# VHH binders against Mitochondrial amidoxime reducing component 2 (Mtarc2), part 32

Target 1, 303 residues: Mitochondrial amidoxime reducing component 2 (Mtarc2), of Mus musculus (Mouse) (q922q1)
Amino acid sequence: GTVAWRRTRPRRRRQLQQVGTVSKVWIYPIKSCKGVSVCETECTDMGLRCGKVRDRFWMVVKEDGHMVTARQEPRLVLVSITLENNYLTLEAPGMEQIVLPIKLPSSNKIHNCRLFGLDIKGRDCGDEVAQWFTNYLKTQAYRLVQFDTSMKGRTTKKLYPSESYLQNYEVAYPDCSPVHLISEASLVDLNTRLKKKVKMEYFRPNIVVSGCEAFEEDTWDELLIGDVEMKRVLSCPRCVLTTVDPDTGIIDRKEPLETLKSYRLCDPSVKSIYQSSPLFGMYFSVEKLGSLRVGDPVYRMVD
Short names: E, the ipSAE of ESMFold2; O, the ipSAE of OpenDDE; V2, 0.75 times the mean of E and O plus 0.25 times the DockQ between their complexes.

## First folded at step 13 (VHH; framework vhh_lunsekimig_d3)

Design cc3 (from aa8 with S50R R56S; at its last look DockQ between E and O 0.02; V2 from the best seeds 0.00; counts 0 for: pae O 13.8 > 2, placed apart)
Fold by ESMFold2, look of step 13:
Order: sequence, then C-alpha cells, then structure tokens
Structure cc3 (fold): chain B 303 residues (1-303), chain A 121 residues (1-121)
Amino acid sequence: as target 1 above (303 residues)
Amino acid sequence: EVQLVESGGGVVQPGGSLRLSCAASGFTFSDYALYWYRQAAGIERELIARINSGGSTDYVDSVKGRFTISRDNSENTMYLQMNSLRAEDTGLYYCAAGTYDWETGEYFQYWGQGTLVTVSS
C-alpha cells in the first residue's frame, strides 16, 4: 500500500519502447471452456469484454457451489461458445446445442460459490443448462452460474494475502487477475523442447504478443496497448491443468508441465509465491480502461 | 509434521525491548513467507509484520520503526525485535508461515501456538 500523498504528485514522464504486436485476443466466457478468438475487445477493470460477453463471468459448479476443477472434468475444454446477439450458444461432443440468455431473470437463485478457497456469488443460469452440463459430464449434478457487476468479486488482498504490495483490483471467476498474456516466442521455444508440440490454447491467454524474444514478457511491468494501460501482477504459475489438450479434452498430467519444470522454476527469492510451479506467461491488472485489437503495437512503459 | 514454536515472550516495562524467536521444522523454511501476528484478550488476531522468502519486509503502522522482523534460513528461525514497547503491545504473539499451492490455486498457512508478551509496570 502507498500513502495518499503519492496520488497527488505530478505525473511521471514515461518512455515507450515497442516490444511487440498483439497477434491474438481470446475471451473465455465460461471458466475452463473453449475460448473465443476476437479481433477487438474492451478492456475493463475486471477483464476483457466483447459486447455483453465478459471473460470468465460464467462458471460450472457442483450442487454445493464448489467450482468444478479441470483436474476432475477436463472435457470442459471441449465446450464451445458462440456469441449471438444477447444469447450464448453452447456445443459439445455428443450433445445437442443449448441456448441461454446472457441477461438472466433477476429471480434466479444466487448461489454462494467456492473458487480456489474463496467465496464468490453466482446467479443460477437455470435448470436446462444445468441438466445439459450434468448429462455431458455424467459424474454428478452440475450447475452453471453467472457473475454480474453488482456482485462483489475476489479482491487482491483475498487472492494474495502474502503479497501486500500489489495494486488493488478484483476479479470474477478468473483464477488470479483480469488479463493473462503470453508471447508467441515463448511458445515456440517451449515447443523446441517437447516431443509432442502444444498450442497456445493449452495456456488460455487473453493476449498473445508476437515480435519479441522468448520469455521477454517475464520482464514487462507496465504496458500500453491501444488505449489500455496494464500493470504486472505476477508470473503465471502452471499446474497440471496446463496438460489438458484443448482439442481432445484428454489430460496428460505430465507434458508440457514437466518440461516447463525443467527450466522455468522461479528464483529462490520468490519461492514463497511460486513454490515448485513453473512459470509461463504473465498476469496483468488494468490501470487505464480502453480498447485494444489484434495488430496493435505493444509498448513497455519505462523510466 | 509441521511445527512452529515461539519463544522469548515475557513481562517487560513500557519502553523496554524483547526479542521473539520462531523455530520452524517440517517444511522447507526458505520457501515460505513468515509472519508475526498479535492477539490481545478479546480481540481478533492481527497481522503486525511479514517477511517473504527473499527477505522483503512489511509492517502495520502501529509497529513501524519499533519492530523489526528478520529471518535466518540457515537456522530455520524467524525473529521479531520489539523495541519501545507500549502497554498496547501486550498480547499473545503467534508466528505463521504461508505459501501458495497452485495445483489448487489456494493460499495456506501454518501457525505456532503463541508466546505471551506483557507490557506493564
């Protein structure tokens, strides 16, 4: 935390260094389900938005409100979403499609949900889509819930109790931060080390950057993309969920995670944050709202 | 079995000093952030100081300039040097160690049993 007098100081001059170009933008409306590639997006303080659809504002939960983990149900990655004028259309292998309204009746139940050890609210999306997910996953009863901005999200202090210096933000159902970014070069480098190549979708980034060196994003602190300013939160620690093939829904449990562990472990000075989890990609918060698009230059803001 | 054992508490006059220790076992000490908490009778336990795995420190305003947290990774021990003690510093002092489990995405923390500090004349 910073003392209030720092907020009244004259703005610091900053130099811009172009570090790359936005090559891909992804929004993942339902946590763990397939992403939607877009050409342009609004960047809000709670993450990316296209029209009425917001990144990770939907989540599959068990009847008791606990989130469904991709370790248990990796086939969630095969659920595809299309955005059609006030509706979401869901498709999955072996299922008839289902359509649900983005705006839910206010009378729908509000669940107390549990996500990575934290409480968060979610409005029930109705019995039809709940049955649809239950039939698809087959292991127990599931429900779909939706966050809306009238609800309280998960704050940085709740997410990161040991990192008191982080800037304030809140998230709905994203794991940790509003925006996740990886470079193409980092993926290319990883793939030189793997027998079976993986695609970027294994890592579920919102923004993909081309035109930089491998792992250069590890050094990026403050970015300007389009009109949007973003600030580094943390490196993205990777777990077994990274081993789910986005095309087959099969969890490998070993690769690419084991290869990442061989060369992407953190420095000992930050072991209390990351432990033995390998690092791949970066988490950012949104400091200045705006729009960004594929093809935008990515600037590092430095002094 | 994880253990955190505080020591160094006692009775001290206002303006005096104490040094608390927290001996740790059962986990890789250097990988954890470490904390001191304080609990006065009938009041919620309060975080007062922390030190991360790399040695960076943070304090609440009421103890800044008077208390110093430190760690010795070779001895698996954390310390709290408490100077210029006040009656309001009286309480049970707990050490804690915490880190993240990114397989579950959650933060977890281990606790000691506490050592009593009484500041009175």
Scores: ipSAE 0.519, ipTM 0.797, lowest interface PAE 1.8, mean pLDDT 90
Fold by OpenDDE, look of step 13:
Structure cc3 (fold): chain B 303 residues (1-303), chain A 121 residues (1-121)
Amino acid sequence: as target 1 above (303 residues)
Amino acid sequence: EVQLVESGGGVVQPGGSLRLSCAASGFTFSDYALYWYRQAAGIERELIARINSGGSTDYVDSVKGRFTISRDNSENTMYLQMNSLRAEDTGLYYCAAGTYDWETGEYFQYWGQGTLVTVSS
């Protein structure tokens, strides 16, 4: 018989240096919709999880399966989500709330979806929620799809075929990696350069870290937070999505992106990866599964 | 019922190769990180290899370059290819599958019963 052992993995004989503290945690159940602030989260290989809800495991798509984001439908950022044990409650301006089951019938149709030129599957969430998004956005017919862990995710080999040195991981509908991290200090720095100040929600991180210097997160290779070990993947290249006001759903198309471009461009040596996109935030993969909480110290693991 | 069943163990000469398999059932295999442990006589069980759900691998130094952990989610099976075996590799090898228990807030692992690997001249 199989015996379940509850063992705390012995801490790698690595030296830990505290570099900050977790100040905020967000999950984004639906891609491009409003984040949900949580006090505690599980970190899985594919991203953050709260109960049965996983970060960016839902996505709005066109009827042909193409991804829809706040880039083309900025009002998506106004869709708020309430997490329940078995349901998600969606709300948006001018709409009645809709309740969506987290668990879908296996009989629901699976769509072939397209994200950033890559194929991925998604199970249809039903006509009701599809109509809800269609009525809300009022531009064309949309569907909501859910990723199932039985499906094949997007691998690093597919995401970055020219970057063979990257660690192997798999994601559902996140743009790049399982975990996105930004420091408060980096935001403060950016805001010193802006006429109109922006809040952290513009950048949609999973983890916010306080107590470090501006852009110190760019130097972090391996982190221990709570029981979770993370490894740096890439910097976060920023796009026009950062110009969407999270409170109004209005897209500026200029700030803060233009300001970021002025001083946060990548090194020429990595231009093949980031091109002309400014860098703000850091992507991590999960090396050791576990949990973390707001208030947890953030340690850099050093050899 | 959760089951992990190791196979492929046996007696091999130094320098030889073995391939261990671990067949899993009763849980969502693709959601779990997978591990190989070994326990030599009189020594505490040690982690020797791991592969996360995304396919990232890690090894203890003593087996780096010689052992390869892999997984086949379609078959719910994990493997350990062992090359260039040494006498010190002798022991009971365990496969494990680990994940986070949301109710308890703890990381837990399911374990197999083990398969014996003996490296002897």
Scores: ipSAE 0.000, ipTM 0.218, lowest interface PAE 13.8, mean pLDDT 91
ESMFold2 (binder alone), look of step 13: mean pLDDT 80; pTM 0.783

Design cc4 (from bb4 with N52H; at its last look DockQ between E and O 0.02; V2 from the best seeds 0.00; counts 0 for: pae O 14.8 > 2, placed apart)
Fold by ESMFold2, look of step 13:
Structure cc4 (fold): chain B 303 residues (1-303), chain A 121 residues (1-121)
Amino acid sequence: as target 1 above (303 residues)
Amino acid sequence: EVQLVESGGGVVQPGGSLRLSCAASGFTFSDYALYWYRQAAGIERELIATIHSGGRTDYVDSVKGRFTISRDNSENTMYLQMNSLRAEDTGLYYCAAGTYDWETGEYFQYWGQGTLVTVSS
């Protein structure tokens, strides 16, 4: 029939299959800088948040507004961040710590910035932290900028103009999506292939999942974790920037990237998206806002 | 250098069919996603169909079921079979090819010159 209460749904539609457990949650307040492990987080449509601290809402730029990367300045990965309700505290080797307020004066300059070929705005965090980064990195003058939600972010249409089927979302300074996820099993498998083992922090995921098979996350489309629903965007393509050791700030330029290239290249059907970049981990958008925590079961939603 | 050349446009009666072609050169055709866009007078270009390097297709609702995109990698040619044509299908049809540069994070796209399709009595 056509009546409203007629049952026509298959048993498998909108079912939950537990695929693992959240083992770690990371927030990276400043792009390229060290992450902060947290036990509980809110998931907003623009990524993870813990209190007033938001994932990749800060980035280091040159004076002309262009983003710097860990390829140019690998020592950025050594900048440690302490999460506080109203402040960020930054520490780095050879530097006295600096504290900056999360809420900036509205009169601070708004820069026109450039990030992965897209324009985006950022509010200047002031001369003191700019000088701090400049003294730390030494190679040129740098500034720190902050995104706020009154500004226009980078939309799915701008990020992935050729992928018309992707759901709508918006990001501040993350590379490509609000949430990045990797399984522990995928890292364990990679490490069996490496002479020098690497840790998960090389890959900078927001969510780490235990209790699944290696690379099982490649097949996950819709997830339920805690109160949060997420939908697959794309696999995460990896480049030489993943060869920066998070403990030393030294860029290897070869491993783990070359090993990943030996077995993680994309299927030919999607080479127009990924080209020759190896794939490790998955990008997700947030479809239902909420909270999640370490220890939450991870469910795959099936139709 | 990259070149995309459309052909097959013309005048067609409502309910009729038309087959557009897009011949490509200057890039590795089999590795690129390919697109058809449509532009009516006074309107912004609209993406109407996509075919990925492995053959997966995607369509906007207004053409789904009536138009079929396909590619022949051995001929470096993409096609759009247009059936059950309507007056609102009138416009310039552009082929395009695009890709991502993950090292820079930039997207770039190549365009054809367009071929005119007119659906009228």
Scores: ipSAE 0.027, ipTM 0.473, lowest interface PAE 6.0, mean pLDDT 87
Fold by OpenDDE, look of step 13:
Structure cc4 (fold): chain B 303 residues (1-303), chain A 121 residues (1-121)
Amino acid sequence: as target 1 above (303 residues)
Amino acid sequence: EVQLVESGGGVVQPGGSLRLSCAASGFTFSDYALYWYRQAAGIERELIATIHSGGRTDYVDSVKGRFTISRDNSENTMYLQMNSLRAEDTGLYYCAAGTYDWETGEYFQYWGQGTLVTVSS
């Protein structure tokens, strides 16, 4: 019997409204290191992917497994990364380049790491790159670790235990969510208030959107970009990391953070989440896996 | 031809467990978000579990901690492990696969025929 599959049209027709265009895409293979601009990216449940390289799947740690970021070592932002098919090339001022395989031997040690008070695993990338970072930063001994997709990531339940209403997702070493998005217009607005203009790299987004109004991204709940479907998670609370100059590695500790605090504080109703941190940028989770490109229209999905 | 076929339903005692399966064919399974719905007698169909194409899962509060949705893309099959079943879990369970129609810009879903789950002492 021909089971007539009744194409039951979903009752709620979602409409697409274009709200902007993707103007830039960055992947940050190593947390707190320099971003890599790409023309196309795959969006996975755990973040952006370019080839075999995944966003923030590498992290610098102390020997005890604690995370190291540009907050503690601002010069990390000067480490540039070149993506190859099977390896990463790292460069930094005063250093010789080092080449790292993307795929690590299974025999490499797995470390217990700690990121923002939460435990997470990381596979050691070897002594050579460890020594490279140690020699570069010159403050203490460091290791580089890689997240393996077979490992357990940090879940929303752990990240936000008091926020049970948040959608479930898992991340490796990103701070809060798989995808970070900022509009160009928001940056322009911020810069009208600053004596010293800052560029988008100060804020380390994955996706930059043009063609919208300043902070319009704050209103976006569900997005379609390319064939990727995204859902808003939270606003991005900003910290002292935004005061690190991406070109010099010098930390100001004031601007643009103080300026942001003057006009971008959260609503009192969500103070439990963001506290006194100003908000700049939006966090998204990926609901439908796909790819997006620079130049793709950004659609808001509306009921 | 797109097909979704549910199986695994039956009668179970309170506190018992069941595993539902949904076998899919006729479309690119890995690209779709997958859903389990249920419909109790006299009640509107409700979404109870979602697994997105990327693997993220969502549950309604009434099934959280008891039900687990999963997918095997290699076999084009979705599962619902149901533990600690209650009388209120009784109903017809439907699997669905959803995606966007890129031509129309509309979201659509394929549906199975449903499998009956009865929780009774």
Scores: ipSAE 0.000, ipTM 0.213, lowest interface PAE 14.8, mean pLDDT 91
ESMFold2 (binder alone), look of step 13: mean pLDDT 80; pTM 0.781

Design cc5 (from bb4 with A33N; at its last look DockQ between E and O 0.63; V2 from the best seeds 0.00; counts 0 for: pae E 7.1 > 2)
Fold by ESMFold2, look of step 13:
Structure cc5 (fold): chain B 303 residues (1-303), chain A 121 residues (1-121)
Amino acid sequence: as target 1 above (303 residues)
Amino acid sequence: EVQLVESGGGVVQPGGSLRLSCAASGFTFSDYNLYWYRQAAGIERELIATINSGGRTDYVDSVKGRFTISRDNSENTMYLQMNSLRAEDTGLYYCAAGTYDWETGEYFQYWGQGTLVTVSS
């Protein structure tokens, strides 16, 4: 890892209110693929990192560079990842494992990719892993691309040209923000409303918080966790991806999404942002880099 | 087909006023955020004013206090009232409409062909 620590301003005096405890931390190296649970992580301005492996720095694309997610290819959620400092090892049902280096040759092709309304580049991970995903998914030709630190990230300003405050961060292949957070209580409440219970992995959070009320995270603006300070970006709008069972790769297309739509639609005053999508969990940007771990208290910071 | 058609451009003296309009068809107008961009000769288009689907407006500093964006969802039309015009306001003015589909993760943006505003010396 070569991410430099930045601290350009002194930390202001803040009142801290503990709102919970970190109960789980997940990193998802490849977009839509299985996450890796970790006990401790570095938090960069572009998201969580474990050694040289970074959250959503890899994604599967079609030949034309358009992203592929578990919405189109639900079996992506079954691709499991073993982390080591210089390599990723991928496994999937019915497939021989494949190993790819985290550092790619500079001569590998750079693709012009598109996701979530924005152009972004990705370096081709080579023909072997491209064929591996193509053989696994079987529906068309696919490639794997990697973001690297020499590339320009996606800027939130282009998604919301009228909202100037959103120019403070960039992301690689996450949808909107570097960090995604949900409370355990919110999942427990959702499960009281469902015939078939779902688990947190349906929602793919980076950080899970225990010890608060259901949906309390909807109110959290600035957080301190371990060394890390975070600032609210958006509520997380949910789509049919949340109906993909992370253990089977089967997409339901209705639940838990339809239940969420019954009680989690946004206030009319912000419908211009969220439309008809139900809200579950919160997106955060990283204001102060550092480390965090399972068991850390979660503080809301107030002035 | 989606169409955005600007009108109301023309030649005006410094200090004068113009009202631009953007007539839209082929999409659900009330669901879209709307934008005015301008392009001086040899320069990239710049965003100058916005109005979101909920009616919230914003402006770049160079036009703030002089230009007013508005929308009429019943007529599928957006407007730009331009007052106190300056020579530097000369350019081609484009309307645009955009929305995100959170289900697919795709951003859609449509552009008009532009209407010319010339502020004469």
Scores: ipSAE 0.013, ipTM 0.408, lowest interface PAE 7.1, mean pLDDT 86
Fold by OpenDDE, look of step 13:
Structure cc5 (fold): chain B 303 residues (1-303), chain A 121 residues (1-121)
Amino acid sequence: as target 1 above (303 residues)
Amino acid sequence: EVQLVESGGGVVQPGGSLRLSCAASGFTFSDYNLYWYRQAAGIERELIATINSGGRTDYVDSVKGRFTISRDNSENTMYLQMNSLRAEDTGLYYCAAGTYDWETGEYFQYWGQGTLVTVSS
């Protein structure tokens, strides 16, 4: 039996074009809470990882399992997180710090949670931190849940059932995709249009890129950063969450969202996806796992 | 009031065809992604066909080539043409209309009550 050696067509060496530099990396351990700036991160198929802490693998929920975000509780953005080897330390205005183990006992209850209309599991982080968030927010009873990698995440098919052409990936509690990227130049452009200037934290990106033109990131399909390869999924549709001041926790409900709506609406051809939401930032999936660092060049991969 | 009403279900022989309809009212139909789900006895509800607001269609493998989802925005109606029906296609079929509320960050769907399709010899 002549084993027809299928000559693997030499993978055409993709040309690399530098388009910028990584200027900032943020991980958001708890959804809607403050980001943690890091110098280096692993990029996994489900998002960024620093040590044992993964981006948006924790989430505040109501007792019925429904997701709580800064849309409903703007003060969540004031919860700061310190990463330790085995613990997260949470701090917030008027609260005593609380320390949480990163690894939870398997005996902790698993909740059925709902995030953006989809079901997802979450392991309860315990009564102490639940009470902490309840005492901090003072609106109703809350729980903190953690995604376990043994659990099934939200797949692209579930996230975007009408968009079969999208890459197959899975996420825990991120809104849309594993990686969120924004350029500094885009923020500068936006700020030229605003009376009150906003900082990058309003938009909660994972990766910030410098050295490119405003909204150049909209044109990036495949990127190489460090040893990570990532592919564009979607633009980031913006909502009222962008109007939450990351320093005060006050929600404006207008700016910068209204300004974005004035000039960053999607093409009519993709209105089915984004509707009337303005676009600011890009979502990426991870095609090749690896690590990246602040200061790494950002390359566009071109055929 | 939002309403989705399925029709066209019934009993059909293997190899037969059936066309389901779902009439929608109470919302801007053209802005919604449309879905057909089915639920067989003892099995979880499954998505079988999608047509987005732009008209792009998608199918699960089990129905691909046999089923066709379509929409008529002028009539606020979606359809599922089912050909070459098999016994395994038996179930309650649901239509749904969904969209994202980007302000709240929630994807929501309206659902019909379902129509029964029985494929039996």
Scores: ipSAE 0.121, ipTM 0.555, lowest interface PAE 3.2, mean pLDDT 92
ESMFold2 (binder alone), look of step 13: mean pLDDT 82; pTM 0.798

Design cc6 (from bb4 with Y100R; at its last look DockQ between E and O 0.56; V2 from the best seeds 0.00; counts 0 for: pae E 4.6 > 2)
Fold by ESMFold2, look of step 13:
Structure cc6 (fold): chain B 303 residues (1-303), chain A 121 residues (1-121)
Amino acid sequence: as target 1 above (303 residues)
Amino acid sequence: EVQLVESGGGVVQPGGSLRLSCAASGFTFSDYALYWYRQAAGIERELIATINSGGRTDYVDSVKGRFTISRDNSENTMYLQMNSLRAEDTGLYYCAAGTRDWETGEYFQYWGQGTLVTVSS
């Protein structure tokens, strides 16, 4: 696919400038559900993976295939996941744990799903886990679906139909890009402005970087971390989903979003891209696959 | 009501030039990125050029160096100057203005109706 094309492109010799250190790595197997902090990860062209468990390769859908996120069902953030090579174990308040295999029978139904404005396929994870989510959320019938790499993902052309300059990539159920990155300093700065402090999990980054200045990541274009090279896609625009407390599952609807709107709106020259959404964190594509881990230096590649 | 109206299409010999115009109304023109798309008969519509609200331009490889997108915010009009035209450039040319609702993820794109460009048959 696209990874092979990127791997064969000539690469200019670059100077490396260390901008920080990886302080946290998060994988979110099920969209909107609780993340799992890991020490080491593979970085694929479709996002992070640990063994056979991949970032946002699972999502909860309604019977009609429309995605469900923590905006609609905030209690999804309380569903915790134990990573295992062959199985996922799910836990949630008031529920017996459930175990599901990562490899699903090929005979399981493939749903036509809709998420973040686009159509995408998902293989049904079976009636048992569907009933589990339905019992947990209580508001209607829900199903769990899984993406696999044999399916067509949401491509750059479909995600950004008028942004011809973006490099080609695909995503499964992530909103917009394979990798999401925020610095610790940006969170610290935000928290100095808030009455009630928030933690990084509100923002669901894959990679957290320490040792830089607040919002420095807004300027990073090409990064080297461990064996992995990444290229900036866009800033991450934030919406009301950011106001869901990851520990309680309660949606505030105002903070931290209103505070972000007071100082993080985009430059007028790119308002057609971001509109009135405040920007916090960065989206990256993966240009060279590899592994990275907590403690790795983060380098900016400069000319 | 948003309107985008293309003009300037016609018949030209290979190597020739045309200038397309797109007159816009019904939105704050200076705030929007603008686009030219091209569609040959029987194939998918192709984005060929873009210009953001600050004037940054970008082009697909097939037109780079031959086509120039520009905008005049005082006249609510964008242009496509097409030079060194080739038979492969024949098709309907559409202008567009785009925005995205980041809350829902829906991409909204306003379209003109197209102007026909024919490079010598």
Scores: ipSAE 0.110, ipTM 0.520, lowest interface PAE 4.6, mean pLDDT 87
Fold by OpenDDE, look of step 13:
Structure cc6 (fold): chain B 303 residues (1-303), chain A 121 residues (1-121)
Amino acid sequence: as target 1 above (303 residues)
Amino acid sequence: EVQLVESGGGVVQPGGSLRLSCAASGFTFSDYALYWYRQAAGIERELIATINSGGRTDYVDSVKGRFTISRDNSENTMYLQMNSLRAEDTGLYYCAAGTRDWETGEYFQYWGQGTLVTVSS
């Protein structure tokens, strides 16, 4: 993989302003499955990493290679993952646990997959786990695929063809960007408007920040967390997936999405990007690789 | 019914200018990013110009400084002003309007039928 050496523009002495603190970090090894809370994470150009496990480098697909998410199969959010050095352990209600190797044989089949209208490759994780997901979901035959870093990811140019000004990055199976961040205050604000309160897990962020005002994260352009530098890409447009209860796997299809639509719509100038989707959370790219921990201060870098 | 209709194509001499128009109907024009593509004989269709809903533009290097994409939301029309035309600019030009459906995650585009631009001496 040609590490495009981003020419480090001479680091103008940027002033740091603390805007919050990292309160939680989640990695989602399998797209649409339950997140794993971690105390420390490496931030790579393609997203968060804990040991050998990378955020959203696994994905459930149909036999034809099409992506399956909690939008179609809400019960995916009930699949829990335990991280080990060399293995992932999957658990779900009514299922026996299954253990998967993190490293797959090179002889495993590579599938042509389709994610949000874009083509991407994925290595098959084998028949056993395929059958496990098939038995769990009970709707049709499924496969589990893993992204290999030797494969070509989805580039910003393909993800956002109308937005050439965006940073150049590559992702595996994340929706839009390497890192997803939400503040606790934003969730609190949302919950003041809801009859039934929702927890942060509804929105599946990688990083949760405390100590800021509601939706202050919308104003953050460049962040320093630990030794990681991040740059804002876009807001997170929300869809029906936010209406999936992370504890039950039941999809409401209304809340909190309807409430968000009432007060979190995008500016008309960027409607070509977000359409009518409400905005909640912020997407970041990683400009400087490093590590961050729960409890780290979050700094805004200002010129 | 969604429609995109290109016009303004024709034959022009090298160094000449041409203005293409694309009239849109059947969808909320202002909510879409707009694109001009071209297809030369024997070559794959290529994106040459983009304008998003906010008016930000982008161009491929081969047309930079010569072509200008613009939009008039009040008229549901996009334009491509082409100056300093070259023989290599010959091709079928397509307008497109696109956006992403975040429910499905799919990016989709509406397309015109194309208008022919021929640059010849």
Scores: ipSAE 0.489, ipTM 0.769, lowest interface PAE 1.0, mean pLDDT 93
ESMFold2 (binder alone), look of step 13: mean pLDDT 81; pTM 0.794

